# VHH binders against DIS3-like exonuclease 1 (DIS3L), part 8

Target 1, 352 residues: DIS3-like exonuclease 1 (DIS3L), of Bos taurus (Bovine) (a0jn80r465to816)
Amino acid sequence: REDLRKTHLVFSIDPSGCEDVDDTLSVRALDNGNLELGVHIADVTHFVAPHSYIDIEARTRATTYYLADRRYDMLPAILSADVCSLLGGVDRYAVSVMWELDKTSYEIKKVWYGRTIIRSAYKLFYEAAQDLLDGNFSVVKDIPEFKDLDEKSRQAKLEELVWAIRKLTDIARHIRAKRDSCGALELEGVEVRIQLDEKKNIHDLIPKQPLEVHETVAECMILANHWVAKKIWESFPHQALLRRHPPPHQEFFSELRECAKAKGFFIDTRSNKALADSLDNANDPNDPIVNKLLRSMATQAMSNALYFSTGSCAEEEFHHYGLALDKYTHFTSPIRRYSDIIVHRLLMAAIS

## First folded at step 1 (VHH)

Design d06 (framework vhh_8ghr_2)
Fold by ESMFold2-Fast, scan of step 1:
Structure d06 (fold): chain B 352 residues (1-352), chain A 123 residues (1-123)
Amino acid sequence: as target 1 above (352 residues)
Amino acid sequence: EVQLVESGGGLVQPGGSLRLSCAASGFTFDDYYAIGWVRRAPGKGEELVARIYSSGGYTSYADSVKGRFTISADISKNTAYLQMNSLRVEDTAVYYCARSEYYGDFWEALDYWGQGTLVTVSS
């Protein structure tokens, strides 16, 4: 295990009240001026051996409750909320993926995979991280790790944390832009605020805007899932567990095309790149809900993503249509998903 | 090609004011870099007197100048400033604009210096 506790600023960004922390992030400047991006995931496999009682129970519970989305019930509470959870201020075992990025282009130069020991410095909730990103520092009073510090120490730690959040966001923007050029789809459900008139009728729909830090975290997780997928496939060409997303049939897009046309927009469904570009162009500045509705309809038209063994399909079928990635898997949520535990075991075997 | 060019130094009487400018080229003021003002007086080591980050406008100051000096940055002009008020004879030094590659320990991450500008405070 590599000890990162003294060398890396590691922290998490999660929904408020989250106690089963799967993932943490780091970013630092290297001696050569390049950047090191880190994704550090709970080392569940250290505590859950294959075919142990805990493993059998987790597999059984994951199968039983998957339809109800009860993933956190998979592991005993002592493992999920304590020992495995990457909570702030405590030493934790992690499985890390770390990339060296060119300081100017952000092109990936090297990647490292391994078991680590981390100590998360901050357990942030999304709104706090967004406030720091936006330059709103009133949230500092709500960050426990800044309590009882003198002004000078508080400022130094705040500067370091803000640099990290802003640098992660800049890297995430670059990664997303690169995937967008390949036809990645920004698909989401319509989050609306319903306003009632004096008669209690549904009056207006007001769309919610997602926080940018949600995308920062998501892009780092997608990157880790992609690189781990490549690594385990390379080591186990016929036995790796990947996740594929086939392109949908054209007839599934008929309702989307008709709805868009009624709103004055053309949606091109001939390829994922054409779909992505036409969805990006289908926005009315005076009615922002229209674009979100069209993206929601596109989501509903999509085929479901599927887990598969690499020996069961031809390599050209490995593609993830929605993410525009040649290979993808699930690696970043082993506390909540048994599939991620399997992927962790494959990764450990690949690097041993 | 990264360059930092200082200007605005000169002779001033005790209690006077000066504003130093640092024009940056070859990179943009962003969250990747901190800009600091470092001074060196004859017979003394380097002292970091002020730092600024383009993101959020965070600033820090040495205790010797706190309340008298103000650091600022104009992102559109890619220029950092040091406003020096209530100048004292002990502020006499060559002032350098310097870039650090990340937050935290300025000296360990310092990578580029300007040519320096002389500030003399004398009666």
Scores: ipSAE 0.000, ipTM 0.106, lowest interface PAE 21.7, mean pLDDT 77

Design d07 (framework vhh_8k46_1)
Fold by ESMFold2-Fast, scan of step 1:
Structure d07 (fold): chain B 352 residues (1-352), chain A 127 residues (1-127)
Amino acid sequence: as target 1 above (352 residues)
Amino acid sequence: AVQLQASGGGFVQPGGSLRLSCAASGFTLDYYAMGWFRQAPGKEREFVSAISSSGGSTYYADSVKGRFTISRDNSKNTVYLQMNSLRAEDTATYYCAADLSEYSTGYYLGPEEYDYWGQGTQVTVSS
């Protein structure tokens, strides 16, 4: 187990009130000028035995997604809310993925996987992290870790944290741009459609821009899921647990195409790249809700993502349509998803 | 334990009513959209209804509009589905689900990608 407590600034960004912290982030400059990006996930497998009958059942359920039970009662509360949770100011066991990135291009040069010991320095909520990113430092008084520090120490730690948040966001922008070039879909949840159905008048809605730090966290988690998928597949070509998302059948896009046409837009559904590009172009600058509605309708057209064993289908079918990735899995939420526990076990076997 | 529990199912005659409950324990629902889904034997899981975190917005599948009502009580950490004018085709196991995904900011997420699922409650409409 590698000790990261003295070498890495590790912290979490979650919804306000979250106490089941699965994931933390780090970024640091290396001696050669390159950057090291880290994703550190709760080490649930350290506390959950791998060879029970329940594990065999969970693996079978995970390969048949719609029958799977994702309930927290797979883990006792003491494991989920205490010993596994990556809370601030306490030593915790983690499973880490760390990438060395070129200082200029952010291209990945090396990747490391392993068990670690971390001590999260900050448990931030999204609004606080966004304020820090935006240069609005009034939120510092609401961050407990800055209390009782002298002015010089407070300033130094604030500069360090702001640098980390800004670097993570720059890296996330790069990762997202690369995936966008490959046809990654930016879709809206059903909440947008729910609001429109309730309001009856689209002009009565006040559009709220999502916080960029949500995107920062999401891109880091997606990156970790992608690289772990590749690692376990390399080690177990016919026995790895991955997650695929096939392209939806054309008939599922009928409502989206008709709604877009009524708004004066053409949506091209022949590929994920064509869909992504035409959704980007279906933007009315005088009414940004139209684009959100179309992206929400695109979400409803999507087929289900499925867990599968790599021996069960051809490698060409492993792809994730929505994310524009050739291989994907679930790794980053083992407190919440039993499938992630299975993936952690495969990763540990792959690196032993 | 941290869990999501669906209850209130049972056997009912056509035209009857049932009220399903979905209670969360070990975590707070206040910030999360909730959904109800159902699965009949031999069929895939389908969407039934959804409610926003505040309870101010609700959505229904066309097959249940005007008959079902979703509601929530955040003080009790519970979501409800009131089912009226039940039909034989409503026979299914009903599941409640929470989207606790930190990645809900305009990505690929659909209702079927919900993070937490209750164990389900069986509803049988038959004479």
Scores: ipSAE 0.000, ipTM 0.237, lowest interface PAE 13.8, mean pLDDT 78

Design d08 (framework vhh_6qgx_2)
Fold by ESMFold2-Fast, scan of step 1:
Structure d08 (fold): chain B 352 residues (1-352), chain A 124 residues (1-124)
Amino acid sequence: as target 1 above (352 residues)
Amino acid sequence: QVQLVESGGGLVQAGGSLRLSCAASGFTFSEYAMAWFRRAPGKEREFVAAISWSGGYTFYTDSVKGRFTISRDHAKNTVSLQMNSLRPEDTAVYYCAAQEGYSLYDTPESYDYWGQGTRVTVSA
């Protein structure tokens, strides 16, 4: 294991009250002046051996469920809320993906995968991270890690945290812009909404407006899922577990096309890029509801994403239509999804 | 355009002190880590000291620890190097350098912007 506890500022951003922390982030400058972006995921496979009783139970449950005010964990609570959870201020085993980026262009130059040991410095909730990004530092009083510091140390740590959040957000903006240019669909922030839905407590009944830090986290998770998908496919071309999203059948777009036509717009459904471009152009600034309606209808027309083994389909079918990625998988939520545990095992075999 | 302008160099006797200053302009000073490097006659550039963009962290090469102190003033956009107990081997041209980011580095290749240098001569 690579020890990151002294070399990386690692922290999490989650919904308020989250106890099963799957993912943490880091960003730092390297000796050559480039940046290193890090995604550090709970090392569930260290504690859950293949074919153990815990593994069999997790496989049977497949995911964590929420019913009324009850939560049914995929893993025993001692693993999900304690040992595997990347909580602040404690040493934790993680599986990390770290990319070297050009300091100016953010072009990815290298990627590293491995088992690590981290100590998360901050367990932030989304609103706190957004406040820090916006320059609203009143939230500092609510960050327990600042409580016992002298003024100089508190100021230094605040500045390093703000720098990290700002830099992660700038990188995320760049990644999103690149995916948008490749035809990623702006369908009400589908991936951000899925992430919020997956983490949302059923008792959090207050509607939230989308915060930019939700997109910051989502883009980093999508990037990690994409690169891990490529890595396990390269190592196991016929046995990798990936996630595909096929293009919807044309008939599913009929209502979208007719509704748009009635409003004076043409929606081109021949490819994801054509759909993305025509949705962007179907915007009446005097009636913003129309564009929202059309994007909602496009979401309803989407096919379901599905897991598959790479040996079962032609490579042309691996594509994720909505995200505009040639290969995708689920890697970033092993505390809640059994598929991610399988992907972690494949990744560990790939790098050994 | 980014500019780093050093000052404060000169001739001093062994055991004496000098204070070097570096005035920075053309970038958001508070977002850049700053460092001092030196080049003695006939030698390569050597790391001396660095200070983080916040001023909360400092790093020194072993030969100057306890003798030199690096500091920064965000209001004046300046970095200073206080040099005490100077030795003849401290004779060099001293360069101010800047790089964006949280981390501190001791390699010249990690720094994006450089001053023209200020000469320090320490007599026996």
Scores: ipSAE 0.000, ipTM 0.154, lowest interface PAE 17.4, mean pLDDT 80

Design d09 (framework vhh_enristomig)
Fold by ESMFold2-Fast, scan of step 1:
Order: sequence, then structure tokens, then C-alpha cells
Structure d09 (fold): chain B 352 residues (1-352), chain A 121 residues (1-121)
Amino acid sequence: as target 1 above (352 residues)
Amino acid sequence: EVQLLESGGGEVQPGGSLRLSCAASGFTFDTYAISWYRQAPGKQREWVSTITSGGSTNYAESVKGRFTISRDNAKNTLYLQMSSLRAEDTAVYYCAVYSDEFGSYWYLDYWGQGTLVTVKP
């Protein structure tokens, strides 16, 4: 297991009050000037040994709720809420994915997978991370890790943290732009559509700017899920646990198309790229909420995503429609998803 | 794997009350917005109510003032207190997780198996 405690600034960004910390992030400059992006996930498999009766291949073919039952049986609250959580200021076992990125283009040049030991330097909540990203440093007095430091140490650590948050966000913007060019869908939650469908609520809807750091974390998690999917599939072509999302049936888009037409827009549902492009063009300057409504309706039109074993269907069916990825899995939340524990076990076997 | 299990449905007379529960597992319950939906016989599913991770609540106009959504994060349980029930409230009620904690590029769409509520004269 590689020791990252003295070489990497590792930290988490989560909702305020979260104590079940699955994921942490790092970014650093390499000797050659390139960047190393790191995603470090709780090493639940270190504490939860496989049951002798569980056959990964057979269990992957089981119904969805069986995987949930196995998580409940195997993951006691004490282990999931305490020992595995990547809390700040304590040594923790992690499973890490680290990429070397070109310093200018952010193109991925190399990837490394392995067991690590980390010590998270900061447990940030989203609003604090966003304030730091925006250059609002009043939040520093509310970060416990900055207490009892002299001015020189405080300034150095703040500069280091702000650099990391800004660099992670630059990288996330690049990853997002690349996926957008491939037809990835930028959607809105169902709550927006529901509020707008209710006549009385439309006047009370206050548009809220999303925090960019939510997308920073999301893009890093998607990247890790994608690369782990490729790695375990390469090692176990017929026994890897992946997550697929098929294109929705055309009838599911009827409400979206009719609503858009009533607002003077054409939504093209022939492909994910056509849908993404037509949603981008469906902006009403006199009513900016219309675009959010249409993106929320597109969310409701989506088909369900499915777990599957790579031996159970054709490779052409592995695609994730919404994310515009050829292979995807769940790796980044093993404290709350049993599927991620299975994926961690496959990854450990693949790199051994 | 996300699992949602609804309970508390049954038969009531008009004007009666019921409390529905949804037991959740397989995800960090505290961080998700969670909704109640219902499906009447021969109709599409319709939204009833949502509670966000921060505790903000929203309701369909037809149930506003009669239904109250709440959550118990320590028990990973969602509730729907239904009062002044009407014949048109007869439906299978579903618990669903739709908000994505990781952003807007993908959806989170998980449904329970439902619990039947019948309002009979």
C-alpha cells in the first residue's frame, strides 16, 4: 500500500454535517510539469472480507434487491460509519486512482490504481469550498484545521488548498467539455419540473445558481467510475460488474417535445448528442426557467440504469446514454453501495 | 444498490388519515431529496410531495394542506402523514429518489414496490 500522507494534499468536499465520507480528492504538480489528479475512496474491502458462499459471477446475475440485502448483511453500521469513513486528521486506508495529465491540455497520459494510506487534511462542506474557489476567504475562520496556526503557516496552507480547489475545477471543466462534445446530457432534478408544473408554485420559484464545486466533485467521480469500469472489464471480460444506461424509447420524450413546442423550441431526440444540442439551444431570454424545466423533463424521460455482468450482454450494450460513456460502473461509494464493494474486489484482483 | 420499502397503506373512509413510511437502504439517506408519488388505477404516476436533504418541502396542489412529508435521518425513513383523505386519493403510493448528489449530468431514479391506499365510502 502506498503512503500518501506526506506527499499529497488530500481533502473531502461533502454536504454540511456528512460523517460517512466515501471520497477524497488530490491534485499535485509532477517533476515534469504535468499534473497528477487523485481520487481516493474508502477501502471498505479491507474490513469486509468476501463471504465464501458469495460467487461474484452468480451474485451479479441476482436481482437488484439481492445486492442491497448483501450490503446490509456484510456492512455493519460501526464499520461503515466510523472505521471506513475518510474523516479529516486521521490515517485511513483508501483505494486510489491517480492520473497523469498533460500540464496544458489535461489529456490523460497514464493511470495508476492501488491501495493507499491517506490522511485527509480538510473536511470541507460544499459552501466553504465554493467560497474558497470564489476568493471569499472569510470562511477560513470556520475551518477547524486553520486554528492554532501562525500567520505564515496559515497563509501557506490556504494558498495550497485554494490552488488545489481551483486546479481541480479547471480539470473538471475540461472533462465536462469533452463529455459534452460526445453528447453527455446536462439535466436538472425532478424538483424543478414538479415546481413549474404547479401553477401556484411558479411565482415562488427562486432560481438558485448551482455551486460549481458540486460539478468539480461529480466529474472526478465519473472519471474514476469510467476508468475502473475499463480496468475491470479488461481483466475480467465476462465477469466484470458494470452499469449500463440504454437510450430511452421515443414515446418517453412526448411530453418534453410537446412542452418545448408550446414554448417555440424543437427538441431533437434521435440521439443523445442531438438531444444535448437541442436542449442547449432551447433558451428563452425572457424566461430563463424554461430551459431548466425542459432539462428536468428530459430527466424524467430517461430509462433506468442497470447493473449487469459483462458476460450477460453484447459489448455494444455496455453504453451509458446519459453520461456518453462506452463503459461505466459504480466504484466511488462503497460505504453506501454494495455494488461498489464488488467492484473494489474486482479491481484488487485486476491489479494483483 | 438502493432499496426503498413502503408500508402503512390500507383501507380508510373519506375524511380519515393514514401515515405511510418508506424504509431506505443502500445509500447515504441524509444527502438525498426524496419524494412520494402515486399511481391511480389505469393512470400514469403523479408526483405528491418532495423533501430535500436540507428539510425544504414541496407539495402537489391537490394534497397541499392535507398531507405532510417528513424524514428521520437516524432511522433512514421517509414519512407521509395523510389527513382528510378523499376518494380521489386512492392509489398505490411510491417512494422515489430522484435528486443526484453528484450533479446534473445524470439522474438518480429508484422506486420502491409501493403501498396501496384505498379510500372507500
Scores: ipSAE 0.014, ipTM 0.281, lowest interface PAE 7.4, mean pLDDT 79

Design e01 (framework vhh_8k46_1)
Fold by ESMFold2-Fast, scan of step 1:
Structure e01 (fold): chain B 352 residues (1-352), chain A 126 residues (1-126)
Amino acid sequence: as target 1 above (352 residues)
Amino acid sequence: AVQLQASGGGFVQPGGSLRLSCAASGFTFSSYAMGWFRQAPGKEREFVSAISGSGGSTYYADSVKGRFTISRDNSKNTVYLQMNSLRAEDTATYYCAASPEAEIQAILREYGIDYWGQGTQVTVSS
């Protein structure tokens, strides 16, 4: 187990009130000028052995119509909250994926997988992290970890945290741009279509922009899920648990194509890249709501994602259509997804 | 294995109230953002409300703000929609939906919603 407690600034960004913290992030500059991006996930498999009572209970809760006497939890509360949850200010066992990124291009040069010990420095909620990203430091009074620091220490720690959030966001923007170039889809909620049909003022039709830090966290989680998928597939080509998102049947795109054509646009649904590119091009500068409408219609056409064993499908069927990834799995939420526990076990076997 | 069971619909007069429930099973409920959508006859499905996995963040369509309240009970794997001051234009089949990300934006922007319920009919008329 590698000890990251003194070498890495590790922190979490979650919804306000989250107590089951599965995932934490880090970023640091290396001596050669390159960056190290880290994703650190709760080491649930350390505490949940295969076929143990706890393992059977977790599987049962995940797969049956179980109604608990309190909050539905896959794991007992003493395990999830007290032992596994990556809460701030306590030593925790984690499973980490760390990438070395080129200092200029952000190209991934190396990847490391292993068990670690971390101590999360901050448990941030999304709005706080966004304020810090935006240079609004009034939120510092609402971050418990800054409460007992003297002014000099507070300033130093704030500068360190802000650098990390900004760097993670810059990396996330780069990763997203790469996935966009490969056909990743940016879709809108369906409400845009109905509000437009009701002929409301356009100013009132635009939904609140998602916080950019949601995308920062999401891109890091997607990256970890992708690389773990590749690693477990390489080690277990016929027995890895992956998650696929098949392309929708062409008939589900008929309404999207017809609506786009009525607006003077061509939507190419032959591949995710063709769909992504044609959606990007279907923008009327005099009516920006049209593009949001078309992306909302594309959302309605999407198929469900599915878990599968790699031995059950041809490799060309492994891809995740919406995310534009050749291999994907779920790795980043083992406190609340039994599938992630299985993936952690496969990863540990792969790196042994 | 995965199911979303929406219930609580019915007939009410304008100004009345209804509480919809969506019972979820087969996945870890607290890790999923949940949302309500509705579809009136001859119209597309529209977003109504969303709630993050923890319940800490909520979002509402402008047409229902101040009248509807979304909430969840993770111990019961259930999301609720309390509908007050109902209007004739609220008449629709209401569907619950689940997204694998816990953030509410996952329901509004993501590539797809993992699970849809079969719906519950709400009719507001005199």
Scores: ipSAE 0.000, ipTM 0.168, lowest interface PAE 17.6, mean pLDDT 78

Design e02 (framework vhh_6qgx_2)
Fold by ESMFold2-Fast, scan of step 1:
Structure e02 (fold): chain B 352 residues (1-352), chain A 127 residues (1-127)
Amino acid sequence: as target 1 above (352 residues)
Amino acid sequence: QVQLVESGGGLVQAGGSLRLSCAASGFTFSSYAMAWFRRAPGKEREFVAAISGSGGSTFYTDSVKGRFTISRDHAKNTVSLQMNSLRPEDTAVYYCAADTLEDILAEYGVSTEYDYWGQGTRVTVSA
């Protein structure tokens, strides 16, 4: 186990009130001028042995999902909210993926996978991280770790944290731009259309605007899922657990195409890149809800993403259509997904 | 097109039974966790019961444990809610919902909350 507690600024960005912290991030400058990006995930497999009572219970719950008041959990609360959760100010076991990035191009030069021990320095909520990114430092009073510091120490730690958030966001923008160039889809939830179908007023159709730091976190998690997918496939070419998303059949796009046509837009469904580009172009500045509704309809046209064993289908079928990735898996949420626990076990076997 | 269509609602006397059904179409049924929610007059939607994609795990709100049973039939693409020992406070519109926990939506963003919902079916329990 590598000790990152003194060498890495590790912190989390989550919804306000989240106590089941699966994921933390780090970024630092290396001696050669390059950057090291880190994604550090709760080491659930340290506490959940294969075939134990806890493992059997987690498997039967297959999926933890958040319904109504968030009462459901795959793992016992003592494990999810306490022992496994990567809370601030305490030592925690993690499974980490760390990449060396070229200082100028952000090209990935190396990747490292392993068990680590971390101590998260900050448990940020999304709005606080966004304020720091935007240069709004009034939120510092709401960050407990800045309480009772002298002015010099407070300023130094604030500069360090702001640098990290801005650097993570720059990296995320680069990763997203690369995936967008490959046809990654920007989709909307189906509830936008459901609200319309239920005769809601138009002002009720606009979903909560996402903060850029949501995208920062999401891109880092997607990157980790992608690289872990490649690593476990490399080690277990016929027995790795991956997640695929096949392209939808053309007939599933008929409603999207007809609705877009009625609004004066052409949607090209011949590839994910063609779909992404035509959705980007289907924007009426005088009616922003139209683009959101079209992206919601595109979501409804999508085929389901599926877990599969790499021995069960051809490598050409491993593709994740929506994310524009050749290989993908679920690695970053082992507190709420049993599939991620399986993937962690495969990763540990791959690196041992 | 993903659709969830509820049926089986109606008027029943307290202590009676009713079975709700939700017909699912337009997606791979076994890949989705399915749930029932309800909204009583003047109240917010509340969770009632859920069943995993495999059907191996079920979850209930405390007020219905022992009275309601959720089940699914993969061959028919249906999820059902058997409601026994009904009480006047069970009076509500009942909604079927499907949850994928899916990365093609922004998983860590607001737009991933609640994938699919039905139109609802009304249940009225008389005293």
Scores: ipSAE 0.005, ipTM 0.223, lowest interface PAE 11.0, mean pLDDT 79

Design e03 (framework vhh_enristomig)
Fold by ESMFold2-Fast, scan of step 1:
Structure e03 (fold): chain B 352 residues (1-352), chain A 125 residues (1-125)
Amino acid sequence: as target 1 above (352 residues)
Amino acid sequence: EVQLLESGGGEVQPGGSLRLSCAASGFTFSSYAISWYRQAPGKQREWVSTITSGGSTNYAESVKGRFTISRDNAKNTLYLQMSSLRAEDTAVYYCARDEVTALLQEHGIEYFDYWGQGTLVTVKP
């Protein structure tokens, strides 16, 4: 187990009031000038041994919902909200993925996986992290870790935290841009299409834009899931637990193609990149709602994502169509998903 | 964190009635539009009905006048009252949340993962 408590500024960003903290983040400058990005996930497997009574109970709960491919709360509150939770100001066991990034391009140079011990410095809520990112420091009074500091210490720690949040966001923007260039899909909820069918004003129904720090956390989690998927597949080509999203059959796109054609646009459904590019280009300057409608129709054409064992299908079928990733799994929420516990066990076997 | 759990399916004779329920947890239920979809074996998934956060309802033409969607925000539960059932209504019925929130995206959870497990409705002659 590597000790990160004195070498890394580790912190979490979650909804206000969250007590079952699965994931924490870090970023630091290395001696060679490069950056190290870290994702640190609760080490649930340290406390839940295979075939123990707790493991059997968690697996039993999870199997009721496996066919639905959804999250399930499965662990006792004492494990989820206490010993496994990566709460601020306490020493915690974690499983970490750390990448060395080129200081200018953010290209990944190498990756490390292992068990760690961390001490989260801050338990931030999303609105607080966004305020810090935006340069609004009035939120400092609502961050418990700053309450008992003198002015000089408070300023120094604030500067360190703000640097980390800004750097993580800059890295996340880069990661998202690369996935977008590979055909990652931006889709709309089906509500857009349904409300237009009712001749309602769509602007009354569109929710507020999410905070940018939500995307910062999401991109780091997606990156970790992707790299862990590659690592466990390399070690266990026939027995790794991955998550796939197959492309929909072409017939499912017929309504989308016909609607777009009626509006003077061509939608190319031959690949995720072709679909993403043609959806981006299907924009009517006189009616921006048309693009939202087409993206909603694309959503309805999508197939569901599925867990699978790598020995059960051909490697060409491993792809995650929506995320534009060749391999994907679930690693970042072991307090909430039994699949992530299985993936953690595979990762530990892969690096031993 | 988002969970949707359907119940109430079963076998009925043509002309019969069933009431489906969808228990929701892990999100602010009252803030979202929720829909029912169905899928018969070998067929494409079909939208059935939607109810918005404000209570506005919409229905597929095939079920208008026979099905009624409703919600109970205090119980975090969605309902589908089905009457005058036909053989063509035989399908697995799914509850779905119709939009992706930033909260769900932050953990790598995708729009297509916000479906329930489904409940089977069989109309036997």
Scores: ipSAE 0.007, ipTM 0.214, lowest interface PAE 9.3, mean pLDDT 80

Design e04 (framework vhh_8ghr_2)
Fold by ESMFold2-Fast, scan of step 1:
Structure e04 (fold): chain B 352 residues (1-352), chain A 128 residues (1-128)
Amino acid sequence: as target 1 above (352 residues)
Amino acid sequence: EVQLVESGGGLVQPGGSLRLSCAASGFTFSSSYAIGWVRRAPGKGEELVARISPSGGSTSYADSVKGRFTISADISKNTAYLQMNSLRVEDTAVYYCARGLEDLLAEYGITYSPFDYWGQGTLVTVSS
């Protein structure tokens, strides 16, 4: 395994309160001027051997019901929260995917897969990372890793962290733009108005304020899932575990098309690219909520994504409609998904 | 249609216990969703208190409640729970149940807030 503890600034960005940290990120400049993007995932397979007691229990719990007043974790707490979780300030085993990117175009020049040792420097929550990205440094007081530093060390580490977040976001913007050109969908959930049950029946709107750092993390995870899917498929063309998302049947789009037409818009559902483009154009400058409604209805029209073995269907059917990717899998959450443990085992076999 | 309905809130003395319930309808608990409890007191920001992946996976808690609160889910009843022990005055807030879409965030390009449906909230008041 490669030791990244002294060479890489590794950190996580998660919802506040997350203690099961599956994924961490890094970015650094290489000696040749190019960039190295890293995605580092908890090495659960190091601790969970195939067909072991723990493996059998994890598989069983992944399909077992959570009972009232009882907690059934997929992995024992010592593995998920103590040993596998990529918490800040501790040495951890990881499985890493690292890409060399052209410093200007961000074109992927090389990719490396392997087992690593990391030490995450920061466990950030999304709001803190977004504030840092936006140049709002008041959040530094809420980042525990800065509390014990002198002023000069704090400034140097803040500059290093801000550079990394900004660089990751630039890279994510590039990756997203490329996927958008291929028809990737940007969808919405349904927003509801929060009502406080008080005598005045006051309504609080939860604004849909998308944080760009959500996209930063998501694009890096999607990239890793995509490249791992390609790698395990190359090694096991008929036995790789992938994740497909077929195009929805046209009838599932009827409500979306009807609603859009009532608002004066045409939604083209003939392909993911046509759907993406027509959703982008279905905006009313005087009522931005209309576009959000249509994207939410498009979410409801989506077919289910499903796991499959690559030998079970034609390669044309491997496609992920929503993400606009020819091959996809789940790799980035092995603490909470048994499928990701299987994918990690396939990846280890592929690089042996 | 999707709905989350909280219950179990009320007045409790410091050091007491309370169990909140979140009844879900319009969807079945599965590996595609996480259920979270988010609280908000007047004049304070939102705090994610606890999160669970009902169909396999894990639980997580805010540092302020670790060791005191326990989140659980009963898939057969399609209901999530928040067991709150050793309650403090500062736990006074409206508690919201919310559905998280980690898998849908990745698979369907949803990049905004990780919660797509919210309940109406239930008030918890901790006072002597």
Scores: ipSAE 0.016, ipTM 0.392, lowest interface PAE 6.5, mean pLDDT 81

